# Miniprotein binders against q96jn8r1131to1294: the designs that were tried, part 97

Target 1, 164 residues: q96jn8r1131to1294
Amino acid sequence: TLEFLENHGKNILLSNGNRTATRVASYNQGIVVINQPLVPQLLVQVRIDFLNRQWTSSLVLGVITCAPERLNFPASACALKRAAWLLRGRGVFHNGLKICEKFGPNLDTCPEGTILGLRLDSSGGLHLHVNGVDQGVAVPDVPQPCHALVDLYGQCEQVTIVNP
Short names: E, the ipSAE of ESMFold2; O, the ipSAE of OpenDDE; V2, 0.75 times the mean of E and O plus 0.25 times the DockQ between their complexes.

## First folded at step 9 (miniprotein)

Design ye15 (at its last look DockQ between E and O 0.83; V2 from the best seeds 0.82)
Fold by OpenDDE base, look of step 9:
Structure ye15 (fold): chain B 164 residues (1-164), chain A 82 residues (1-82)
Amino acid sequence: as target 1 above (164 residues)
Amino acid sequence: SPEEIVEEVKKLIEEAIELAMKGDKTKAVELLQKALDLVNKLGDTEFQKAVDDALKAIDNGDPWLAELILNEALELAEEKSE
């Protein structure tokens, strides 16, 4: 069963069998990691449940290749400078460096109810799914094992893991 | 001391990013300018550039990018101050 790990950002409250993450304070400290590593053909999806418009920006999606159980989460995913691939806005970042400027829809403008998914293909390519539509390969070769990461950042205050 | 300056800069940056995230660019910039002034006391040119780039990011409405830039710079500054 897919769920968020108990090791998470300080402002996160887990509920619904750890399938729902809610950021209960500020705009940051909202990183969560999905328990099962990504493997080929596994689609992990989260739904944006609530947006708080007092903040700018929105959630960051990504993957990490370090052990998530022991990770000391920074206040924001942008501080993940090792073994991290991040999708934010329309950009793709690797260890703090922008590796793609225009990819998929702008995550900062995704409305509530949007379902975002991550999937590895057989070649190690990381795909972004938006409302069930494969947006293509965001990261061409991701080391395995890796875990899906969601940073409830800015406007994004709640997400829930949903079945494909 | 350099360590004290770094800590103060860190606080200013954290507050600035929060303000930027709330849409108060003006106050965010003001705080980062204060941070920049402190950085100048350290003579850290790499940090100076980071602040400048972050300011630009905030001006362009991208506080996340500013935070990314500044976090890297802070990490380096902390290493130098140790």
Scores: ipSAE 0.855, ipTM 0.936, lowest interface PAE 0.5, mean pLDDT 95
Fold by ESMFold2, look of step 9:
Structure ye15 (fold): chain B 164 residues (1-164), chain A 82 residues (1-82)
Amino acid sequence: as target 1 above (164 residues)
Amino acid sequence: SPEEIVEEVKKLIEEAIELAMKGDKTKAVELLQKALDLVNKLGDTEFQKAVDDALKAIDNGDPWLAELILNEALELAEEKSE
């Protein structure tokens, strides 16, 4: 079963059988990781449950390529450097750089109830799904193994893993 | 002294990002301008550019991008000072 890993950001509280993550303080320290690596045929989906629009910026979605079980997570996903490939706003980011200017919808504008999905294709391409609709390949060849991650950053205060 | 300057700049950046995340853009810019004045004393052109770019990101309402830019610059500056 898909769950958020017990190793997570300091401001996260897990609930609902570790399928719901809530950021309970501040705007950061909200990184969570799905407990199984992505493989072809696995679609990891999270629903945005709560947004606090008083903060600026919103969630970051992506993958982490180093072993997450004992990693000391930074305050924000942007500091994961070479270990992560990140989708934020409309940008794709890796190792401190924006590597794609515009991909998919602006994640900062996704309302509560939006279901965001990540999967790998057979070539190792990372796909974003939005409310069940494949947005295409965000990253052509992600190193494996990798795990889906969500940074409950800024406006995003709660997400829940949902089944496809 | 360079190590002390980098540590003070780091504190200013962290405070500025938090203020920008709360919507206090004016105070965030103020703190980053103080950080830029300190970075100018280091003579670190890459760090100066990063602070300028982060100021633009804050002005555009994008503190996450500012954090990304500054995290890279801080890491490099800390490596140089060691």
Scores: ipSAE 0.770, ipTM 0.887, lowest interface PAE 0.8, mean pLDDT 92
ESMFold2 (binder alone), look of step 9: mean pLDDT 81; pTM 0.759

Design ye16 (at its last look DockQ between E and O 0.89; V2 from the best seeds 0.81)
Fold by OpenDDE base, look of step 9:
Structure ye16 (fold): chain B 164 residues (1-164), chain A 82 residues (1-82)
Amino acid sequence: as target 1 above (164 residues)
Amino acid sequence: SPEEIVEEVEKLIREAIELAMKGDKTKAVELLQKALDLVNKLGDTEFQKAVDDALKAIDNGDPWLAELILDEALELAEEKSE
């Protein structure tokens, strides 16, 4: 069963069998990691449940290749400078460096109800799915094992893991 | 002292990012400018450049990018001040 790990950002409250993450304070400290590592053909999806328009920006999606159980989470995914691939806005970042300028839809403008998915293909390519539509390869070769990461950042205050 | 300056810079940066995230770009920029002034006292050109780049990011409505830039810069500055 896909769940968020108990090791998470300080402002996160887990519920619904750890399938729902809610950021209960500020705009940050909202990183969560999904328990099962990504393997080829596994589609991991989260739904944006609530947006708080008090803040700018929105969630960050990505993967990490370090052990998530022991990770000391920074306040924001932007501070992950090692073993991290991040999707934010329309950009793709690797360890703090933008590796793609325009990819998929703008995550900052995804409305509530949007379902975002991550999937590894057989070649190690990381795919982004938006409402069930494969947007293509965001990261061409991701080391394995890796874990899906969601940073409930800015406007994004709640997400829920959903089954395909 | 350099350590005190870095500490104050960090405080200003954290506050600036929060303000930027609330949409108060003007106040965010003001605080970052104060941070820049302090950084100039350190003579750290790399940190200075980071603040400049962050200012641009804030101005362009991208506080996340500003935070990304400044986080790394702060880390480096702290290392230098130790």
Scores: ipSAE 0.793, ipTM 0.902, lowest interface PAE 0.5, mean pLDDT 94
Fold by ESMFold2, look of step 9:
Structure ye16 (fold): chain B 164 residues (1-164), chain A 82 residues (1-82)
Amino acid sequence: as target 1 above (164 residues)
Amino acid sequence: SPEEIVEEVEKLIREAIELAMKGDKTKAVELLQKALDLVNKLGDTEFQKAVDDALKAIDNGDPWLAELILDEALELAEEKSE
């Protein structure tokens, strides 16, 4: 069963059997990681449960290849400068560098109820799914093992892991 | 000292990003312009460009990008001051 790891950002409260993450303060310190690495045939999906439009910007999705159980997470995913690939807005970032200007929808505009998915294909390609629709390969060759990450940043205050 | 300048710039940057996240672009820009004045004393052209690019990102309503740019610039500037 997929859950968020107990090691997470300092403003996160886990609930619902560790399948729901809520940011309970500020706009940052909201990084969470899924408790199993991505493998082919595993689709990790989260539903956006609550957005607070008082803030600017929204969630970040991605993967890290460092072991996440003891990692000291930064305040914001943008500071992940090693072994990280991030989807934010329409951009794809690797270790702090934008490597794609426009991929998939603008994540900053996804409404509450949107289901966002990450999976790894057999070639190591990272796929984004939006409401069940595969958006294609965001990152072509992610090293394995890698771990799905969500940063509940800005507007995004709650997400829940859902089954495909 | 250069290290003291970088420490003050970091404080201004962190406050500016939080203000921008709350939607207060005017105050955020004001703080980053103060940071730019201090960075000019360092003679670090890359840091100057980073602060200017972050100002543009905040003005365009993209504080996440500004934070990305400035986090890298601060790390580099801190290493140069050591």
Scores: ipSAE 0.763, ipTM 0.888, lowest interface PAE 0.8, mean pLDDT 92
ESMFold2 (binder alone), look of step 9: mean pLDDT 80; pTM 0.749

Design ye17 (at its last look DockQ between E and O 0.96; V2 from the best seeds 0.83)
Fold by ESMFold2, look of step 9:
Structure ye17 (fold): chain B 164 residues (1-164), chain A 82 residues (1-82)
Amino acid sequence: as target 1 above (164 residues)
Amino acid sequence: SPEEIVEEVKKLIEEAIRLAMKGDKTKAVELLQKALDLVNKLGDTEFQKAVDDALKAIDNGDPWLAELILDEALELAEEKSE
């Protein structure tokens, strides 16, 4: 079963059998990681439950390729300078470097109820899904094993893991 | 000392990003300008450029990118002041 790891950002509280993550303070320290690595048959999906319009920007999605159970997470995913591939807004970032200006929809505009998904294809390509629709390959050759990551940043205060 | 300057700049940056995240671009820019004045005392042209680039990111409504730029610059500055 898919759950968020107990090792997470400082401002996160887990609930609903560790399937719901809530950021309970500030705009940051909201990194959560899915407990199982991505495999080609696995679609990891989260629903955006609550957005707080007080803040600017919204969540970051991505993967990390190092073992997540004992990592010291930074306050924001932007500080992941090793082993990270991130989707933010319409940009794709690798270890702090923007590698694509526009991919998929602008994640900052996704309303409450949006279901966002990540999966690997058979060649190691990382796909983004939005409300069940495959947006294509964001990153063509992600090293494996990797884990899906969500940074509850800015407006995004709660997400829940949902089944495909 | 350089360490004291970098620590003060770090505090200014953290607050500036928080303000920008709350939509207070004007106060965020004010704090980053104060940070730039301190960075000028270090003589660190790479850090100066990073603060200027972060100011542009804030102006474009992109505080996440500003945070990315400044985090890298702070890491380098802390390494140099050791």
Scores: ipSAE 0.741, ipTM 0.866, lowest interface PAE 0.9, mean pLDDT 91
Fold by OpenDDE base, look of step 9:
Structure ye17 (fold): chain B 164 residues (1-164), chain A 82 residues (1-82)
Amino acid sequence: as target 1 above (164 residues)
Amino acid sequence: SPEEIVEEVKKLIEEAIRLAMKGDKTKAVELLQKALDLVNKLGDTEFQKAVDDALKAIDNGDPWLAELILDEALELAEEKSE
């Protein structure tokens, strides 16, 4: 069963069998990691449940290749400078460096109800799915094992893991 | 001391990003400018450039990018001050 790990950002409250993450304070400290590592053909999806328009920006999606159970989470995913691939806005970042300028839809403007998915293909390519539509390869070769990461950042205050 | 300056810069940056995330770009810029003034006392040109780039990011409505830029710069500055 896909769940968020108990090791998470300080402002996160887990519920619904750890399938729902809610950021209960501020705009940050909202990183969560999904328990099962990504394997080829596994589609991991989260739904944006609530947006708080008090803040700018929105969630960051990505993967990490370090052990998530022991990770000391920074306040924001932007501080992940090692073994991290992040999707933010329309950009793709690797360890703090933008490796793609325009990819997929702008995550900052995804409305509530949007379902975002990550999937590894057989070649190690990381795909982004938006409302069930494969947006293509965001990261061409991701080391395995890796874990899907969601940073409930800015406007994004709640997400829920959903089944395909 | 350099350590004290870095600590103060860190506080300014944190507050600036928070304000930027709330949409108060003007106040955020003011705080980052204050941080820049302190950074100048350190003579750290790399940190200075980071603040300048962050200011641009804030101006362009991208506080996340500003935070990204400043996080790395702050880390480096802390290392230098130790």
Scores: ipSAE 0.829, ipTM 0.916, lowest interface PAE 0.5, mean pLDDT 95
ESMFold2 (binder alone), look of step 9: mean pLDDT 82; pTM 0.772

Design ye18 (at its last look DockQ between E and O 0.91; V2 from the best seeds 0.82)
Fold by OpenDDE base, look of step 9:
Structure ye18 (fold): chain B 164 residues (1-164), chain A 82 residues (1-82)
Amino acid sequence: as target 1 above (164 residues)
Amino acid sequence: SPEEIVEEVKKLIEEAIELAMKGDKTKAVELLQKALDLVNKLGDTEFQKAVDDALKAIDRGDPWLAELILDEALELAEEKSE
C-alpha cells in the first residue's frame, strides 16, 4: 500500500495510516516521500486537502533517486540539489536548474480537491496527471528506482494519497 | 569577520524569505538589500549576483525561486568562509 515514509520534514504530521500529511507549522519543512518507488504503470496520486492563504506559493511535486529513508530533508525542496526532479508552478527543475519553463497547469493555483499524479512510462518518462488527465511527459528520462516526493510548501498544508 | 558576515547574511535571508512568503515583498526586499550590502563587504561577486537575482525573483512574486537561488549561494559562501 502507498504511504508516506516516517522520514519526513520537521513540520509534518502523518495521519490516516500515513496516507495523509499535514504541515502544522510555518510554510516549510514539509517534505514527504511516498514509500514505494515509482515503476512503470504505477500511478501515484495525492489530493490537495487544504490550502492556507496566508502564504504564497504552493506544493512542489517531484521524484528523488536517492534513498529516501536516509535523506536528511532540507527545509524546502528547492534545496534538493542532487538526484531531484521537481515540478513547481509551471516549471520543471532538475537539481536546481529549470529544464522546462511551461509545463502543465500552474501548481501554485491548483485549488483544494485537485488530484495530482505521477507516473513513469515504459521509456522512463515521468508524467504528470491532473485530476486524472495526463499532462504529458515532464521529465523524459528519470533514473530508476525513484520515489515520488511532495513538498507541502507555502499554501499547501495537507495532502492525502488517493487511489486511482 | 567573513564568517560573521555570512552568518548575518544567512539570518537576513531566512527572514526575508519568510516575509516574502507572507506576501510582504517590501520588507523582504529591504532585508535582502541589507544582505547585499553585507555581501559586498565580502567581495564575493557570485554571492552578490545571487542576491541580485533573488531580489528580482522577489519582485516578481516568486519567493521560492529566490530561496532556491540563495540556498546554493549561501552554501558556497559558507564554504568560502571556512
Scores: ipSAE 0.784, ipTM 0.893, lowest interface PAE 0.6, mean pLDDT 95
Fold by ESMFold2, look of step 9:
Structure ye18 (fold): chain B 164 residues (1-164), chain A 82 residues (1-82)
Amino acid sequence: as target 1 above (164 residues)
Amino acid sequence: SPEEIVEEVKKLIEEAIELAMKGDKTKAVELLQKALDLVNKLGDTEFQKAVDDALKAIDRGDPWLAELILDEALELAEEKSE
């Protein structure tokens, strides 16, 4: 079953059989990774459970292509300079470089209850889903294996893995 | 010393980003301006530009982008000092 990996950001507390991640301090140190690599049949979905609007920015979604079990995570996903593709706000970032200004909805405005999904298509394209609706290809050719990543950053204090 | 200046700049940046994340843009800008003054003493023009760009990002309400810019600048400065 899909779980958050036990190797995670320092401010994360896992619960609900490791399917729920909570950031319990500050605005950062909130990176979590899904324990199974993405494959075309696999849709990874998380629900935004709690937002604290006193912070300015919100969650980051993405994938990482290096082995996550023993990776030393930085304080924030913005510092992932290798093997990372990130969706933040409306932007798509690869290893710290913005490669797309405007893809999908603004993740910073997604309310509590929003279900966000990531999957690969048969060509290796990374798709974003929002409340079950495919937003199209964010990244056309992601190397495999890769793992879905969530950074519980800023406003985002809790997410839960949910089934499609 | 240059090393003491870089450490102080790093502390100012960390505090500034946290303040910006809390919505205190005024204090965040003040700390980044102090960081810029110190970076100017180092004579690192690329770091100077990064701080200027981060100030613009803070002003636009985008502290995540400011953090991205400044993390890159610190990493680059550390590589150059090796």
Scores: ipSAE 0.800, ipTM 0.901, lowest interface PAE 0.7, mean pLDDT 92
ESMFold2 (binder alone), look of step 9: mean pLDDT 81; pTM 0.759

Design ye19 (at its last look DockQ between E and O 0.96; V2 from the best seeds 0.79)
Fold by ESMFold2, look of step 9:
Structure ye19 (fold): chain B 164 residues (1-164), chain A 82 residues (1-82)
Amino acid sequence: as target 1 above (164 residues)
Amino acid sequence: SPEEIVEEVKKLIEEAIELAMKGDKTKAVELLQKALDLVNKLGDTEFQKAVDDALKAIDNGEPWLAELILDEALELAEEKSE
């Protein structure tokens, strides 16, 4: 039931019943969005399947709070100037502005096989999970509805939605 | 013409960012310096500042930030030339 939306970055190929996203060209244009909004009790998880060490940087993970089905995505998620809360490296970004320098683990160091998760708590706090371990609240008060977003940027060339 | 200059600058910037993302800082900086020389002929001070800021981002090991800066600057420059 959890799938990547057909509206995605131009360099993405969806497969495996739209549960796997592969960036098939370049280093960018790799934004994908999960088809259902986050609600309490829903843990959205993706596995990093392939990293290409030819590139620098790895991926961005986060949420958008506007309707994603017809949105025109920019080349990279950090260019979203509204309705976006993003994790890159150890930083947290809101609408393209870094609001926290050091939150959780460095996403750029996650190896292939890492399972990254997002969920909302009952207060609207956005939690990051890494290999099943809750890293705490990255963003304390995310507007709803929101959808989980992954930007296959730089080294990250494939992710797959997995069940917890 | 300004339109031809913006198109050449776009090609240089796109190649430079790709090189920076591959870790080839030296070649990326070389191409951005060429782009800056052309942007100076346009007299567009906002575009000049964007290229300078992107050069700093690449020097700091943040080519993703250079892409963010330069993609926005190119959009604005293309809007001005239409």
Scores: ipSAE 0.641, ipTM 0.824, lowest interface PAE 1.3, mean pLDDT 90
Fold by OpenDDE base, look of step 9:
Structure ye19 (fold): chain B 164 residues (1-164), chain A 82 residues (1-82)
Amino acid sequence: as target 1 above (164 residues)
Amino acid sequence: SPEEIVEEVKKLIEEAIELAMKGDKTKAVELLQKALDLVNKLGDTEFQKAVDDALKAIDNGEPWLAELILDEALELAEEKSE
């Protein structure tokens, strides 16, 4: 069963059998990691449940290749300087550096109800899915094992893991 | 003292970023300018550059980036002041 790990950002409250993450304070400190590592052809999806329009920006989605159970989470995902491939807005980031300027839809403008997915292909390519539509390879070769990461940042106040 | 200045800068930065994240760019910039003035008293050119970069990030509509830049700069400045 896919769940968020108990090791998470300090502003996160887990519920619904750890399948729902809610940021209950401020705009940051909202990183969560999904328990099972990504394996080829496994589609992991989260739904944006609530947006708080008080804030700008929105969630960050990606993967980490370090052990998540002992990770000390920074206030935001893009502060991770190692073992991190992240999607923010339309950009792709690796260890804090933008490696792609324009990829897929703008995550900052995804409305409530949007379902975002991550999937590894057989070659280690990380795919982004939006509402069930494969947007293509965001990262061509991701080391394994890796875990899906969601940063409930800015507007994004709640997400829930959903089945494909 | 340098430590007191850094602490004051930290407060300004935290407030500025929050305002920027709320979309109040003008007030955020004003506070960061105050922070910059204090940083200049430290003679820390690296910190100064960080504030300038953060200001650019805010101007470009990327307050999240400003947060990253300034948090790192604060960490370094705190280490220097100890």
Scores: ipSAE 0.830, ipTM 0.912, lowest interface PAE 0.5, mean pLDDT 95
ESMFold2 (binder alone), look of step 9: mean pLDDT 82; pTM 0.767

Design ye2 (at its last look DockQ between E and O 0.93; V2 from the best seeds 0.85)
Fold by OpenDDE base, look of step 9:
Structure ye2 (fold): chain B 164 residues (1-164), chain A 82 residues (1-82)
Amino acid sequence: as target 1 above (164 residues)
Amino acid sequence: SPEEIVEEVKKLIEEAIELAMKGDKTKAVELLQKALDLVNKLGDTEFQKAVDDALKAIDNGDPWYAELILDEALELAEEKSE
């Protein structure tokens, strides 16, 4: 069963069998990691449940290749400078460096109810799915094992893991 | 001392980013400008450039990217101040 790990950002409250993450304070400290590593053909999806318009920006999606159980999470995914591939806005970042300027829809403008998915293909390509539509390869070659990461950042206040 | 300056810069950055995230771009820029003034006292050109780039990011409505830039710069500055 896909769940968020108990090791998470300080402002996160887990519920619904650890399938729902809610950021209960501020705009940051909202990183969560999904328990099962990504493997080819596994589609991991989260739904944006609530947006708090008090803040700008929105969630960050990505993957990490370090051990998530022992990770000391920074306040924001932007501080992940090692073993991290991040999707935010329309950009793709690797260890703090933008590796793609425009990819897929703008994550900052995704409304509540949007379902975002990550999937590895057989070649190690990381795909972004938006409402069930494959947006293509965001990262061409991701080391395995890797774990899906969601940073409930800015407007994004709650997400829930959903089945395909 | 350099350590004290870096600490003060860190506080300014944190507050600036929060303000930017609340949509108060003007005050965020003001605080980062104060940070820049302090950074200039350090003579750290790399840190200075980072603050400048962050200011641009804030102006462009991208506080996340500003935070990314400043986080790395701050880490490096802290190392230098030790």
Scores: ipSAE 0.849, ipTM 0.926, lowest interface PAE 0.5, mean pLDDT 95
Fold by ESMFold2, look of step 9:
Structure ye2 (fold): chain B 164 residues (1-164), chain A 82 residues (1-82)
Amino acid sequence: as target 1 above (164 residues)
Amino acid sequence: SPEEIVEEVKKLIEEAIELAMKGDKTKAVELLQKALDLVNKLGDTEFQKAVDDALKAIDNGDPWYAELILDEALELAEEKSE
């Protein structure tokens, strides 16, 4: 079953059989990783459970191609400079570089209850889903194996893994 | 020394980003302007540009992007001072 890895940001508390991640302090130290690598046709989905609007920015989604069990996670996903592709706001970032200005909806405006999904297509393209709707290819050729990542940053204080 | 300046700039940046995340743009900008004054003493034009770009990102309400810019600049500056 899909779960968040026990190796996660320092401010994360896992619950609900490791399917729920809560950031319990500050605005950062909230990186979590899904325990199984993405394979073609596997849709990994998380629901935004709780937003604290006192903070300015919100969550980051993405993938990493490094083995996640041994990583020392930085305070924020923006510091991932190797083997990472990130979706934040409407931007797509690779190893700290913005490679696309506008992809999909602005993630900073997604309300509580939004279900966000990541999957690979048969060509290795990374797709974003929003409330079940495919937003298209964010990244055309992601190396495998890769793992889905969520950074519970800023406003985003809780997410839960849900089934499609 | 350059190492001492980079360490002070790092502390200013960390505090500035936290203030911006809390919505205190004014105080965040003040701290980054102090950081820019110190970076100017290094003569590091890449770092100067990064601080200027981060100030614009904070002004536009985008502290995550400011943090991204400044994290890269700090990493490069720390490598240069070694």
Scores: ipSAE 0.799, ipTM 0.901, lowest interface PAE 0.7, mean pLDDT 92
ESMFold2 (binder alone), look of step 9: mean pLDDT 81; pTM 0.765

Design ye20 (at its last look DockQ between E and O 0.89; V2 from the best seeds 0.80)
Fold by OpenDDE base, look of step 9:
Structure ye20 (fold): chain B 164 residues (1-164), chain A 82 residues (1-82)
Amino acid sequence: as target 1 above (164 residues)
Amino acid sequence: SPEEIVEEVKKLIEEAIELAMKGDKTKAVELLQKALDLVNKLGDTEFQKAVDDALKAIDNGDPWLAEMILDEALELAEEKSE
């Protein structure tokens, strides 16, 4: 069963069998990691449940290749400078460096109800799915094992893991 | 001391990013400018460049990018001040 790990950002409250993450304070400290590592053909999906318009920006999606159980989460995914691939807005970032300028839809403008998914293909390519539509390879070769990460950042205050 | 300056800069940056995230770009920029002034006292050109880049990011409405840039810079500055 896909769940968020108990090791999470300080402002996160887990519920619904750890399938729902809610950021209950500020705009940050909202990183969560999905318990099962990504493997080929596994599609992990989260739904944006609530947006708080007092903040700018929105969630960050990505993967980490370090052990998530022991990770000391920074206040924001943008501070992950090691073993991290992040999807933010339309950009793709690797360890603090932008490796793609325009990819998929703008995550900052995804409305409530949007379902975002991550999937590894057989070649190690990380795919983004938006409302069930494969947007293509965001990261061509991701080391395994890796875990899906969601940073409930800015406007994004709640997400829920949903079945494909 | 350099350490004290770094700590003050850190506080200014944290507040600036929060303000930027609330949409108060003007105040965010003001605080980052104060931070920049303090950085100038350190003579750290790398840190200064980071602040400049972050300011640009704020101006462009991208506080997340600013935060990313400044986080890296702060980490380096802290290492130098130890």
Scores: ipSAE 0.815, ipTM 0.913, lowest interface PAE 0.6, mean pLDDT 94
Fold by ESMFold2, look of step 9:
Structure ye20 (fold): chain B 164 residues (1-164), chain A 82 residues (1-82)
Amino acid sequence: as target 1 above (164 residues)
Amino acid sequence: SPEEIVEEVKKLIEEAIELAMKGDKTKAVELLQKALDLVNKLGDTEFQKAVDDALKAIDNGDPWLAEMILDEALELAEEKSE
C-alpha cells in the first residue's frame, strides 16, 4: 500500500493511515516521500487538498534517488542536490539548476482538488500526470531506484495519496 | 573573519526568504542588500552574482527560485571557508 514515509519534514503531520500529509506550521519543512520506489507500472497520485493563499509559491513534485528512510531532509526541496529531480511551477530542476524552463502546466496555478501523478516509463523517463492527463516526459533518464516526493511548500498545506 | 561573514550572510538569507514568503518583499530586499554588502567584503564574485540574481527573483515574486539560487551559493561559500 502506498503511504508517506514516517521520515519526513519536521512540520508534517501524517494522518489517514499515512496517506495524508499536512504541513502544520510555517511555509517549509514539508518534504514527504512515498514509501515504495517508482516502477514502470506504478502511477503515484496525490490530490491537493488545501492551499493557503497567504503564502507565496506552491508545492514541488519530484523524485529522490538516495535512500529516503534515514535521510535528513533540508527545509526546502530546492536544497536537494544530485539525488533529486524537481518539478516546480513550469520548471524542471536538478542540482540547483533549472534544466527545463517550460514543462507541463504551471503547478503554482493548480487549484484544490487537482490530482497530480508521477510514473516512470520503461526507459526510466519520468512522466507528470495532471487530472489523469499525461503531460509527457519531464526527465528522460531518472536513475532507479527512485521515490516520488512532494514538498508541501508555501501555499500547499495538505495532500492525500489517491488511487487511479 | 570570512567564516563569521558567511555565517551572518546565512542568517540574513534565511530571514529574507521567510519575509518574501509572507509577502514582505520590501523587507526581504532590505535584508538581501545587507547580505550583498557583506558578500562584497568576501570578494566572492560568484556569491555576489547569486545575491543579485536572488534579488531579481524576489522582485519577480519568486522566492522559491531565490532560495534555490542562494542555497547553492551558500553551500559553495561554506566549502571555500573549510
Scores: ipSAE 0.724, ipTM 0.859, lowest interface PAE 0.9, mean pLDDT 91
ESMFold2 (binder alone), look of step 9: mean pLDDT 80; pTM 0.756

